# VHH binders against Protein NEOXANTHIN-DEFICIENT 1 (NDX1): the designs that were tried, part 8

Target 1, 282 residues: Protein NEOXANTHIN-DEFICIENT 1 (NDX1), of Arabidopsis thaliana (Mouse-ear cress) (q8gwb2)
Amino acid sequence: MDVEEKRVSSGYAKPPWIFKGSALYQIHLVKAATARAFIPKEFRLVEAFGYTLGGFFLASYDDSPAGVFDELVVIAGIVWNPPTSCAWAARVLVNSDEACHHGRKEVGLPSQVARFSKNITAVPKQKRDRAFGFLDTFGLGTTLSHPENLMEVKVSEVDSAASTDICNIQIRSDETKVGNWMGPAIKMALPSFSGNTIYNSNLLKYSCHLHCRVRPVRPAVVSGALEDETEKFTEQNHTSQESLENERQLSKAVMLSKPIIALQFKCLTMQVEAPVVIYPSK

## First folded at step 1 (VHH)

Design oV1 (framework vhh_7ocj_1)
Fold by ESMFold2-Fast, scan of step 1:
Structure oV1 (fold): chain B 282 residues (1-282), chain A 124 residues (1-124)
Amino acid sequence: as target 1 above (282 residues)
Amino acid sequence: QVQLVESGGGLVQAGGSLRLSCAASGRTFSSYAMGWYRQAPGKQRELVAAITSGGSTRYGDFVKGRFTISRGNAKNTVYLQMNSLSVEDTAVYYCAADSEYLGLFTSPEEYDYWGQGTQVTVSS
């Protein structure tokens, strides 16, 4: 522990840790084989027809122990641990060095520092209107358009001087009636597994207590380049099973999996309790 | 929590102007989308104007070109400049705040926090 690491450790708040902000929780249909690369063999993956439910949790915190920062949790899948089911994080991307260090050391998360490039803009949207169909046929029509709000979040991992693009997440405002209402205020407790990383070798379990307003929203559009999956699994596994690049590519595969449901969390207060070391018995 | 207090309402002659102010207290104002809604007797509550944390604005169809929304983050205040007022603008005007979804304004009709309203009466 050097002076820098000691300062970061002593500066971070004691548990429970409270994070306030907003988030998008998007559930994807993830291939079971992809998810199993991240999940210790002691755990049983909840799966059907070769797929599990993974996806991502994208958060913007305006109040936390590390101040203001953004977080992308890549969720590999859900793990059966009776009487509970737990999500397993494949990767946690944060734009705060303090949050990254704390996540690695105290929470056992596979945290990496990332750059979040956020651009919020009004994008013209064409609307099809029957009233203008006739005029449009003769080249006299005016295309009915109005702007919709678009947030583009580009996430790139930062390792030393190198920057590696992970994904681009496009979130569009939906001004339809379905997108125009606030969901109910809810409280929920989510058990989570963490650990088994080079930063924290213990297997850990902790509780996240969420209080927020929830509503279903149009799923975000995720884009990014993937290398050949078959070639990547075969060649990278032969080269190095500890390759961070292999884990990065599999995390991209999770992000680019088929969206099923998206939930918006507003007025989010998330309380994270101190993790406990566990010793799973299958 | 956020508390919103409107001011600047009152009686004005048709063709006149009013400026409404809404002071926010409590949580961080600068990260919130702010809006003005109005409700006239026998009508539904309708959007007058909204402004995101980034400064993007939207207006209700019947006030475009006459009303201007602006924000002063240093004073935790949102303003509504109302010009060329008509009798049809008579309503209770409500200030509203939305925490914004990841910085994106997505729920103009369902704001998180509301003020108690201020009466605007336009006489002919």
Scores: ipSAE 0.015, ipTM 0.376, lowest interface PAE 6.2, mean pLDDT 75

Design oV13 (framework vhh_7ocj_1)
Fold by ESMFold2-Fast, scan of step 1:
Structure oV13 (fold): chain B 282 residues (1-282), chain A 123 residues (1-123)
Amino acid sequence: as target 1 above (282 residues)
Amino acid sequence: QVQLVESGGGLVQAGGSLRLSCAASGFTFSNYAMGWYRQAPGKQRELVAAIDSGGSTRYGDFVKGRFTISRGNAKNTVYLQMNSLSVEDTAVYYCAAQPFGSYWLEASEYDYWGQGTQVTVSS
């Protein structure tokens, strides 16, 4: 029963962990001040002109140690790890209790359980207000318009059956505007720092080895949760809930920062190696 | 091992109806999103209808209200009910499957495809 379910979950604990699915990797210009709120003082932020490269990794896994689940990694920025750099996660939202527990304990991620609501709408391609001129006057531009596919992903954090909206991610799919696939499948390694949480106090380093097909796509449009935007009263009482809300708002600021580039990963196989404890030197 | 077998195409007069079926084997059907695409002469392949593992549906604008996609997980089959057919619906119709979890429902995102079935609407 429950014992057998825990045994299956324990199998998850043996690295390397393999995740298969698809993902959207979107890079944003994140203010250095926002990123520094999440990054231990021992690490140097990679920054230029007051900005770092953060953004998000939105994945849907069809096969993993936790089965089928969705994941949103909010990436605060990148920190120095010569000769390369490492990502630092501000928040990791997963719709699997098993994946959340594993992330917290074994990988040192700031993982939270969340609900992912997917809504798919076929929408007509937006007319240009004054584009084509002559063709629009005769209706030719409008006649040649084709629909775009819109995937809307609403992410809400879940705590004891209560939910708090985090963001809406709108992914537009238009084959005429999407870039071509970048040759055959590519392999890449993404080293990452983690830890320094209430669930795992160690400072950790691990690697993700990705094998996937990649193409540039139109950046997704991220909007803030409507409910959070309508509530304008700020309390003056300092509490643990206020501290958690501040972390949530800063994570939201990362999601709402300016997009630079977006990449689609298809036929993704991601191998996550066991983290190692690190001891940063001055 | 993976196989998608389409049936139900043919010649029909304008205003008529057809039901397409796609029988799937070689994968866990209930975990896959299923779609119907069509390619008319001289046109690009376009989405007709899609249904995810949870039963949520999406339709192309030009078929919404006329076509209905459904799935029978017990039979590993996806269906497309086509009503009020017009000459503009003449195309080769393809059944397609992709693992649940793709955020894109473009033709290029489907991993498995059937051979296609011809639908011809005459006036």
Scores: ipSAE 0.025, ipTM 0.395, lowest interface PAE 5.8, mean pLDDT 77

Design oV18 (framework vhh_7ocj_1)
Fold by ESMFold2-Fast, scan of step 1:
Structure oV18 (fold): chain B 282 residues (1-282), chain A 123 residues (1-123)
Amino acid sequence: as target 1 above (282 residues)
Amino acid sequence: QVQLVESGGGLVQAGGSLRLSCAASGFTVSSNYMGWYRQAPGKQRELVAAIYSGGSTRYGDFVKGRFTISRGNAKNTVYLQMNSLSVEDTAVYYCATRSGDYWFSTLEEYDYWGQGTQVTVSS
């Protein structure tokens, strides 16, 4: 009991840190100008025709150093890290105070506490390839087979009593795709740059090693509102609050960018190594 | 074969308490995660409580502080203790286990569901 109390008060154990659960990784075509706002000028953005590959990583962890929690990583884009590339996180939203604190201090992530609201709705589905004209004696020709299920995830940032909506993520699943997982579990490494935040001024590099089963899925539909100019205060100072709001709006722009592909990760084990301080060479 | 059987539902007055049980066969509750879900007429099915293989728990926002999920390893059963019940808690309560996360899992992606037990809270 005493040992368990000491462990809780000490925070995360010795790295590497192990996270188990599932995730949705969705890649968006993000405007280079939007991504550049988050990335230090010393790094070269991987881009083509004014766009980079960003998007989001939405995870639910069943077992981690912080217990059970959910995470939304908003990925601004990818930067050159010869001979490879690295992802750059614009914002990390977690519904765990412990995960937020650890991310900010030890991993250099732009972490914020958030609330995740989840709803499941059965949505009617019409099979158009079985729709027949009146002449075929099939009536109007529309056949409802089985409902698709819609998972809706609403993410809102929390700061004390204040709550600010970030996005709504609608995930549709087709019943006919149940059990359509590709091959054995795969292993991949995702090197990432972090740091250069108000919580950790160092520039950091860390490695995430993923082991999971993967399948391509229909990209989630992301919705949300960007702040109108008419809703801005007439008197606004150049404050830390203004900077944080600008980062929030740009993070929303990443989430609302055009989806390209989505991957579902099941039986996920993610190993996060302790970050190292780096100094970019010219 | 894996089976989940709910029990303990019924009619209770507002402010009362009720304990639901989910008896599992074909797998070990102590080493697997289990969830309680509910569905009221005309509403979406929502998470009430979950207990994970490591013992961590999760609760829906409307039931935090009132409901408690626990395991009875000797009986291979998971329980939902429901206190301070309100009319808004009236629903069919389902026990479930799954291979995926509820972020992405459709109802069809769950490994097993119980048949449900009706809870009715009268004013």
Scores: ipSAE 0.013, ipTM 0.375, lowest interface PAE 7.9, mean pLDDT 75

Design oV23 (framework vhh_7ocj_1)
Fold by ESMFold2-Fast, scan of step 1:
Structure oV23 (fold): chain B 282 residues (1-282), chain A 123 residues (1-123)
Amino acid sequence: as target 1 above (282 residues)
Amino acid sequence: QVQLVESGGGLVQAGGSLRLSCAASGFTFSDYYMGWYRQAPGKQRELVAAITSGGSTRYGDFVKGRFTISRGNAKNTVYLQMNSLSVEDTAVYYCAAEFSGYILTSPHEYDYWGQGTQVTVSS
């Protein structure tokens, strides 16, 4: 029973929660109409000419309350919150059941369990035909080759019944910088709204305080298929499943939006504070 | 340019201890999972221990509780402390590095292996 009790109560303890690893933060030019589908109507979207700034945050955590896991945060846009602005997460995809459960209940995130398939390909320099298994040991299998390294990350949402592809993210080596140069060390806060889900009905605000080394990198190329079911927008009663599929399609649209800038976060320490309950006022 | 240099192997009596070191150069050590594999004659290479960039560890079934992996990022070195050695631990031990991040900082980032160091445990 100690083992079962530890499993049930384990993992996240009291905030602040600390996550360590690395991340790719990519900003996309997102259509305002797409972003508004995720945002409570009384909140004002920060927009210009029908667009907002969204994108994604793709992280690999080596040390966290849930151990080793990967996370993809789909960011719908920027919401006005005077005197500042906050990001709004459309979807959070994690390859850890424990991280999913905690995100849903304690942080109010629209978290879903997903599979992350990494494949690194290039013309092989190594004459060894054997796949190297550290990432396989942690459930993150990959194969490497040179001279040009191409990483393909396939993210698929997992339900007990089926797996649904979300996107494919292609990351290429930064050919403009040879060697082990790291960017400047910075501290920043990434404020975000959450909540208003079936798992946490409160409207919440929290901040992720980041300490990392940052540098701009080549934006990743995102691909994926968008379903055309939105063209059959009949005033028929949509089932819960149809509504969830529409949210998934709109999340895909965010991922497929035009890249603007990408930032690498190395030696990342992310401190997530306990969310505070808020009430929409503007 | 890239090298992994193992040291600390040799002959040791059963019940003894040995400390392996692997000095890495030519890549960003902190971006890599580091580990130790071993291969005995006529057997498949197997995982002994692995350590992530953040310090999380994994061990092979036959060494858990006896071996400890650690890393010194300031020295670009990974270590394997081997205690309570038995004849069954006799093998060539290989240092290995596997890129774990999402951002490829150069076209030269790929998996690396050392040449191996022999560990022989006598009865």
Scores: ipSAE 0.061, ipTM 0.393, lowest interface PAE 4.8, mean pLDDT 76

Design oV4 (framework vhh_7ocj_1)
Fold by ESMFold2-Fast, scan of step 1:
Structure oV4 (fold): chain B 282 residues (1-282), chain A 121 residues (1-121)
Amino acid sequence: as target 1 above (282 residues)
Amino acid sequence: QVQLVESGGGLVQAGGSLRLSCAASGSIFSIYDMGWYRQAPGKQRELVAAITSGGSTRYGDFVKGRFTISRGNAKNTVYLQMNSLSVEDTAVYYCAAEYDLWGLGTPYDYWGQGTQVTVSS
């Protein structure tokens, strides 16, 4: 095990932090009111007609300071940060205790430990003689109803002895309508704001530098069973102190918002710079 | 041009061990991500274990701690060491190869024919 090879080190690697793997970046039309619940009043939300651009970033890292782990970043919306705009994270779910602790303290992220259950159903691409394979298909035909590949990711938040379902993300490939890979790899920078959590009270700004192959894909289908009416409950909470449960429900609302576009990142190298403390002028 | 050939399957008693091998031919094995899938009668095909070209590994929740995936680039072979086998592990095991296995939403590029593993009580 590579991650346990150096036992003399008890801490995360020094910045910049390098994460390698793959990701799905999906953009949703998020109601401005939903996004504002996560964003400090000092920041101006970038919005049009009552909506902002939020969504999610779902990543599988095969090499990082915490080794192998999965991450779901719930993005509330974009905030004004001249000359550009920054994303604001509503919630960050990781299946690594080390990554959760680092995110909370060093990056000021609203990080929580979560369980990621992945199920991949794939149809072989090998050409078979359909007549010859009839007897095999007779016994296995119940499982061969569609040539489409399906990846299902179930995310459940873990807190002590309790496990709470957050969402189920279904990613389906369409081989006929696969978008073109951008190649060779492209480079991009995504500045972000964070902070104002119980784990880090500072307002922070940091940069993520991405180097990856990118293609547009069919947006993933997100589902989640709401135990009560989110809209009704949220509207009644305008005068109450915000709770962790309210924050979880609003994060679910972001995930269940209308998808606009999805981008698949392959051969991803993500460099996260050390955050800097910022002080808004107003 | 990649051809995958599985071996090492068979009948084994519960609590026993098996080591599956998958030999790749006709390509540069070291650049491919490799995986093992399995399919039991009446069930959908599921991921058992995966290993990237760089050696990073991932396992299905039902096999963590019991199965180990590894690769031998010099022999163009990927291995699945299966320990503490139970009757629930009975399935046809398939080897698969993909460039960039960790990519979301894209399937494996090449599949083997499969090898049967039967665990008796």
Scores: ipSAE 0.011, ipTM 0.261, lowest interface PAE 9.4, mean pLDDT 75

Design oV8 (framework vhh_7ocj_1)
Fold by ESMFold2-Fast, scan of step 1:
Structure oV8 (fold): chain B 282 residues (1-282), chain A 122 residues (1-122)
Amino acid sequence: as target 1 above (282 residues)
Amino acid sequence: QVQLVESGGGLVQAGGSLRLSCAASGSTFSIYAMGWYRQAPGKQRELVAAITWGGSTRYGDFVKGRFTISRGNAKNTVYLQMNSLSVEDTAVYYCAAEGYSLDYFPSEYDYWGQGTQVTVSS
């Protein structure tokens, strides 16, 4: 698998990389102390009253340099980067070995392989004396409305021996139909910092340029258990393993922070530029 | 891309029976409802029968009691059993599906097949 993955990574297209699909961008009110654990001390956290703006970016890509895959980016907070501010990517979970390798090698993302289980429950609002949706499409008098739907996304980190549950994300789409799509497609830039990886020891900054249709949606409900003894060091754990477990628990804390706003991105085209070295990691 | 493939059309004598089938292919959507429409030359397309994911059915008045819509083992396949056919049932029969993108927010999509000819001779 490692041999196949390394061979595939050598064939990746040169930047800028294009990703197409859809996404949910949810902003959480994250405790500054939690965010600071991810962010090097030389960077100033944008904070007020002990909180910063973090959250997550949950994407489903239909076309990308690594093909079809899902991604969860855990955003610890906002960091000052004059004259602007930038998001800090604490962790990136992908359900593709190729995407994980590409992220680590080319973008410097703290990428890890995870399993994404997507379950959708379609519940008709009412079936009594109601036309089906495609009848409305022919102009038979009724405005088209979608049934109530619940999407559950379970994210579990993959290790060679076992999977470890990270979070469950519940998205209710029926309540978003009252939201308005923002005119024609919107263009925006989301500059972000990435941590170093085994393939690149430098601290990197990358830019994502998004072109998509955007609407505000009801924030997803995130669930998952935080472990009480995260500070406990076991004799069987190596230093690297202990560090990864701490990052996992902190990522869970970000995911379980209070949601304040969520945006749905449809017809998404995301252009990721080659990263720029900000500080050598030594 | 989503594709609907119809089969089972053809020529049949009045009073006979045909079974149409429609299979949806493509992994990028969930199907909420599937159904059949028909269009005779010079007439508007009209609903014959439809079935939702939950199993609720709807029929056009002109076929009620003669036609039955059902789903296969996979929810992406639908059948139309046509009994007691008459010359007035001669038309191109179109399979239709109302689906969702398999992304994080279900979106409504209407898909249409190419149509299959049903001819009832006296």
Scores: ipSAE 0.016, ipTM 0.333, lowest interface PAE 6.6, mean pLDDT 72

Design pH12 (framework vhh_8pnl_2)
Fold by ESMFold2-Fast, scan of step 1:
Structure pH12 (fold): chain B 282 residues (1-282), chain A 124 residues (1-124)
Amino acid sequence: as target 1 above (282 residues)
Amino acid sequence: QGQLVESGGGLVQPGGSLRLSCADAGFTFSDYAMAWYRQAPGKERELVARISSGGSTNYADFVKGRFTISRDNAKSTLYLQMNSLKPEDTAMYYCAAGSPLEYWEAFTSEYDYWGQGTRVTVSA
């Protein structure tokens, strides 16, 4: 009997949950003040010179408990939690109702449904200036005239049937194409904190174990607009919706922070353990 | 050796249908992810639909529900069924083949092979 086990795409598989696909992990210098707005004061932020390491995790899953979907995790910063440091997952945006429900109910993530508008264009390769731009003047350093892919990912929150823009992420293809080589195979753990949201009042710790092929890539270019400090009729209304709006503006600030490093994860298998409650209900 | 040839383009009225075909003269068709791109006058070439070697599909938002991509590995042929055509669909349509890697190729990798294109005009 050559029976292969399949995960249930509808409903909820038992933990640990397995997600397979690919991802872009981009690390940003995030202002400590911005990160601190997401992180309870009892956690010490890992910071230097007023900055912490946050950024985002953009994934496309081909196989998961919720099937095929795209995900954007906004990472506010890194907090101390001996024996290891943990990332703070401030926001999780997914383009699947099923993935959102699984994230909220089983994993305990601050998951929200979002619209991912992906536009992929084949564009001529962009010339890059180095220390002295004379190579561009002579046409030296020009790659073959084959088009490279430019992917634009526009992420908009969808809640209460309204669309609110978060960001536009521009990803360019790797110029160093070496046939089937996808980088070295690695295994790593990414422990994370989350919770204390309108969807889950508990503070949670969970672990992600990754097995993938990794290579450094060009950091994606993130664009978007920060809203004005002056909001009509919002100062008087402290609903859960206002808290969500504040998290959205802070998430935009994280996404628009200065990129440092970007890593591409191919042939990704991510194992997510059941969350552990850190504090009792307030 | 690995040449792609598109066919099936033509003139159609709004609301009409067309089926595009892409034949691979090479013998490794089943190993590649395949895609349809289009380019309208004065615009950049954009992805319309992609199908992996295993049959998983991705569609641009502007064609979801109207276009269907499919492949026949035995015939080494890629198809794009286009329904409810709009004037905005007027473009040169290109077939592309990439390495048999996962969804990430749709947004980070160059395609290895390209066809010469087939013209679709949606007009009265």
Scores: ipSAE 0.012, ipTM 0.359, lowest interface PAE 8.4, mean pLDDT 74

Design pH2 (framework vhh_8pnl_2)
Fold by ESMFold2-Fast, scan of step 1:
Structure pH2 (fold): chain B 282 residues (1-282), chain A 124 residues (1-124)
Amino acid sequence: as target 1 above (282 residues)
Amino acid sequence: QGQLVESGGGLVQPGGSLRLSCADAGFTFSSYAMAWYRQAPGKERELVARITSGGSTNYADFVKGRFTISRDNAKSTLYLQMNSLKPEDTAMYYCATSPSLEDFLYGSGEYDYWGQGTRVTVSA
């Protein structure tokens, strides 16, 4: 009878919140119309010729307020934040319940719990035509080819018992960069905007202080199913359900947009300050 | 200098169980994320299960619910409990340190396998 009711003291860690790990930041050419669906009207999209720069931020944190976890930030585009600009998140996918709840409530992020399935396979390298053609002329085999490692990161949203596939990210190791080059060290203070979600309707601003080593890498290949909207496919779609499904499909469209460049953030330390509510001047 | 030594493989009938062990002879085992990989004849090497230094686990979908990875840092030993074995689980099983996304992206796409692995055969 003497069962102890342990109230889970669900107090989030006190700011500033420190996240340590590594990340892949991949920039995509995203249609402005797609990005506009996620960005509040009071912000101006940075765009040219109908496109903005969005993409994704894939992080693995070794140390954070929620411990060890993975994060995929789907970046809709960039908005003006004078005197600079900042990214606007369309969706934040994390494999930590604690990180999800913290993101939703304290930081105003469009956070969702997700499963990250990481598979590493050995993939045959593309043979160089000249070398192979020459060897084939002499009846020599393909023994000079060796496989390279491919990391596939499959991301699926989890909501109670349901799981919905979002994307598969294929990352190849950079075998040509042998040695100790880690890229230049950078330090920056990055103001960020968040909010305007079903979990936090306020518009928020917070400071993010970042220190890491940065280098360009081969862009990852993203794949996933993009579903067609069919009016007679589901007769029971409510407006709110239609909006949520549309936002998920538009987030997938961001992920499937054309890659431009990818950057590796090594030895990443991010310090996130407590957000404040803002009221933009009209 | 350390080495990883796999053991516990064998021939088992479908539906059977095996427990694989991976012993570290000199590495600072507790500092590293560890993983089990397998390679079936004529197939790609694939990740089976991963465990961080803190004990967080990841499983490939094809073994989830059937296999359990665990570690004993005091004994510097990694385990893989395999239940409900299927013919498609037939492979050489290797343990290795599991590189982070950071190490993988940096270009260190090679896993250190010490020894020949341990062979698992599931045969009707």
Scores: ipSAE 0.052, ipTM 0.384, lowest interface PAE 4.9, mean pLDDT 75

Design pH7 (framework vhh_8pnl_2)
Fold by ESMFold2-Fast, scan of step 1:
Structure pH7 (fold): chain B 282 residues (1-282), chain A 124 residues (1-124)
Amino acid sequence: as target 1 above (282 residues)
Amino acid sequence: QGQLVESGGGLVQPGGSLRLSCADAGSIFSINAMAWYRQAPGKERELVARITSGGSTNYADFVKGRFTISRDNAKSTLYLQMNSLKPEDTAMYYCARDSPEAWELFYSGSFDYWGQGTRVTVSA
């Protein structure tokens, strides 16, 4: 019989959830006091001399349970999870309502909807000091034969009808320096703690299994405006809005912390397992 | 080997429309991502729109809803339909070939494959 079947599906796929795309993982030297604002007291922060390793994970997914979307994970720091360490997310910004809802409910992430504005500019490749002077003398200054792409990603958080700027991230591509080399293929597991939010009160642990090509890159330049901390004390009453804004400002502080290392993940496949409920030892 | 040849630029009044074309004499057109860049006086070249070999598109915020990028693989031609033109759209528009990789954070382009450009002027 001539029977045509139509595939109909709705909602997020069943775990494990597969995300494919590319990402920038940038590690920052974050003040321990800033990180501790996001981490439950039951967990011990990995720190030295008043600092921990936080930073951000910026991803552009071309295939996922929510389709095409962008994600910025603000990483407050790392907590002890013997024999390893786990990352703790301060804030997760996504330009997908479906991804936000799923992150909040199923993964226990502090997810918020955001707008991601991407602009690419072809900029002249920076020359070494000696080469610059020599080339300028001969009229062979900056050329457009081998320019670098500068990608500028502006992230603005959306709460109801209001939009609040979080940061601007400037990423330089230097593919032309080493030709088409994307780095070695790697597989790794990144354990993470989550939960203890108004959307999911449980303490959770999940693992992200990454398969990608990795290479070190120049750290992205992050810019943004930080609100004066003392300005908050001019407000008399505690409100949910005031608490949310404090969390936003601390997340900005993480983003604006000193960059240490940046890694490019190309041909990324990220597998996220369903989280498990945990009870940390006191 | 192949050269990119842009055409379709000209003088148009605000609110008008133009259709830019980029002909690629190379045999690799069908597998490459293609892009339109523009450069206004005193500015760097900025990405306007990109289309993958599979037809997926991405646009700069300043042209979203006004410009449409498309391709004809049989003719090895890239197009940019520009509607509701503004004086701020005045620039030289350049066609560029890219690698077959999809749109990503680390956008790679081979600027050896730039065209000569076509001039768009939006004024009364």
Scores: ipSAE 0.114, ipTM 0.588, lowest interface PAE 4.1, mean pLDDT 78

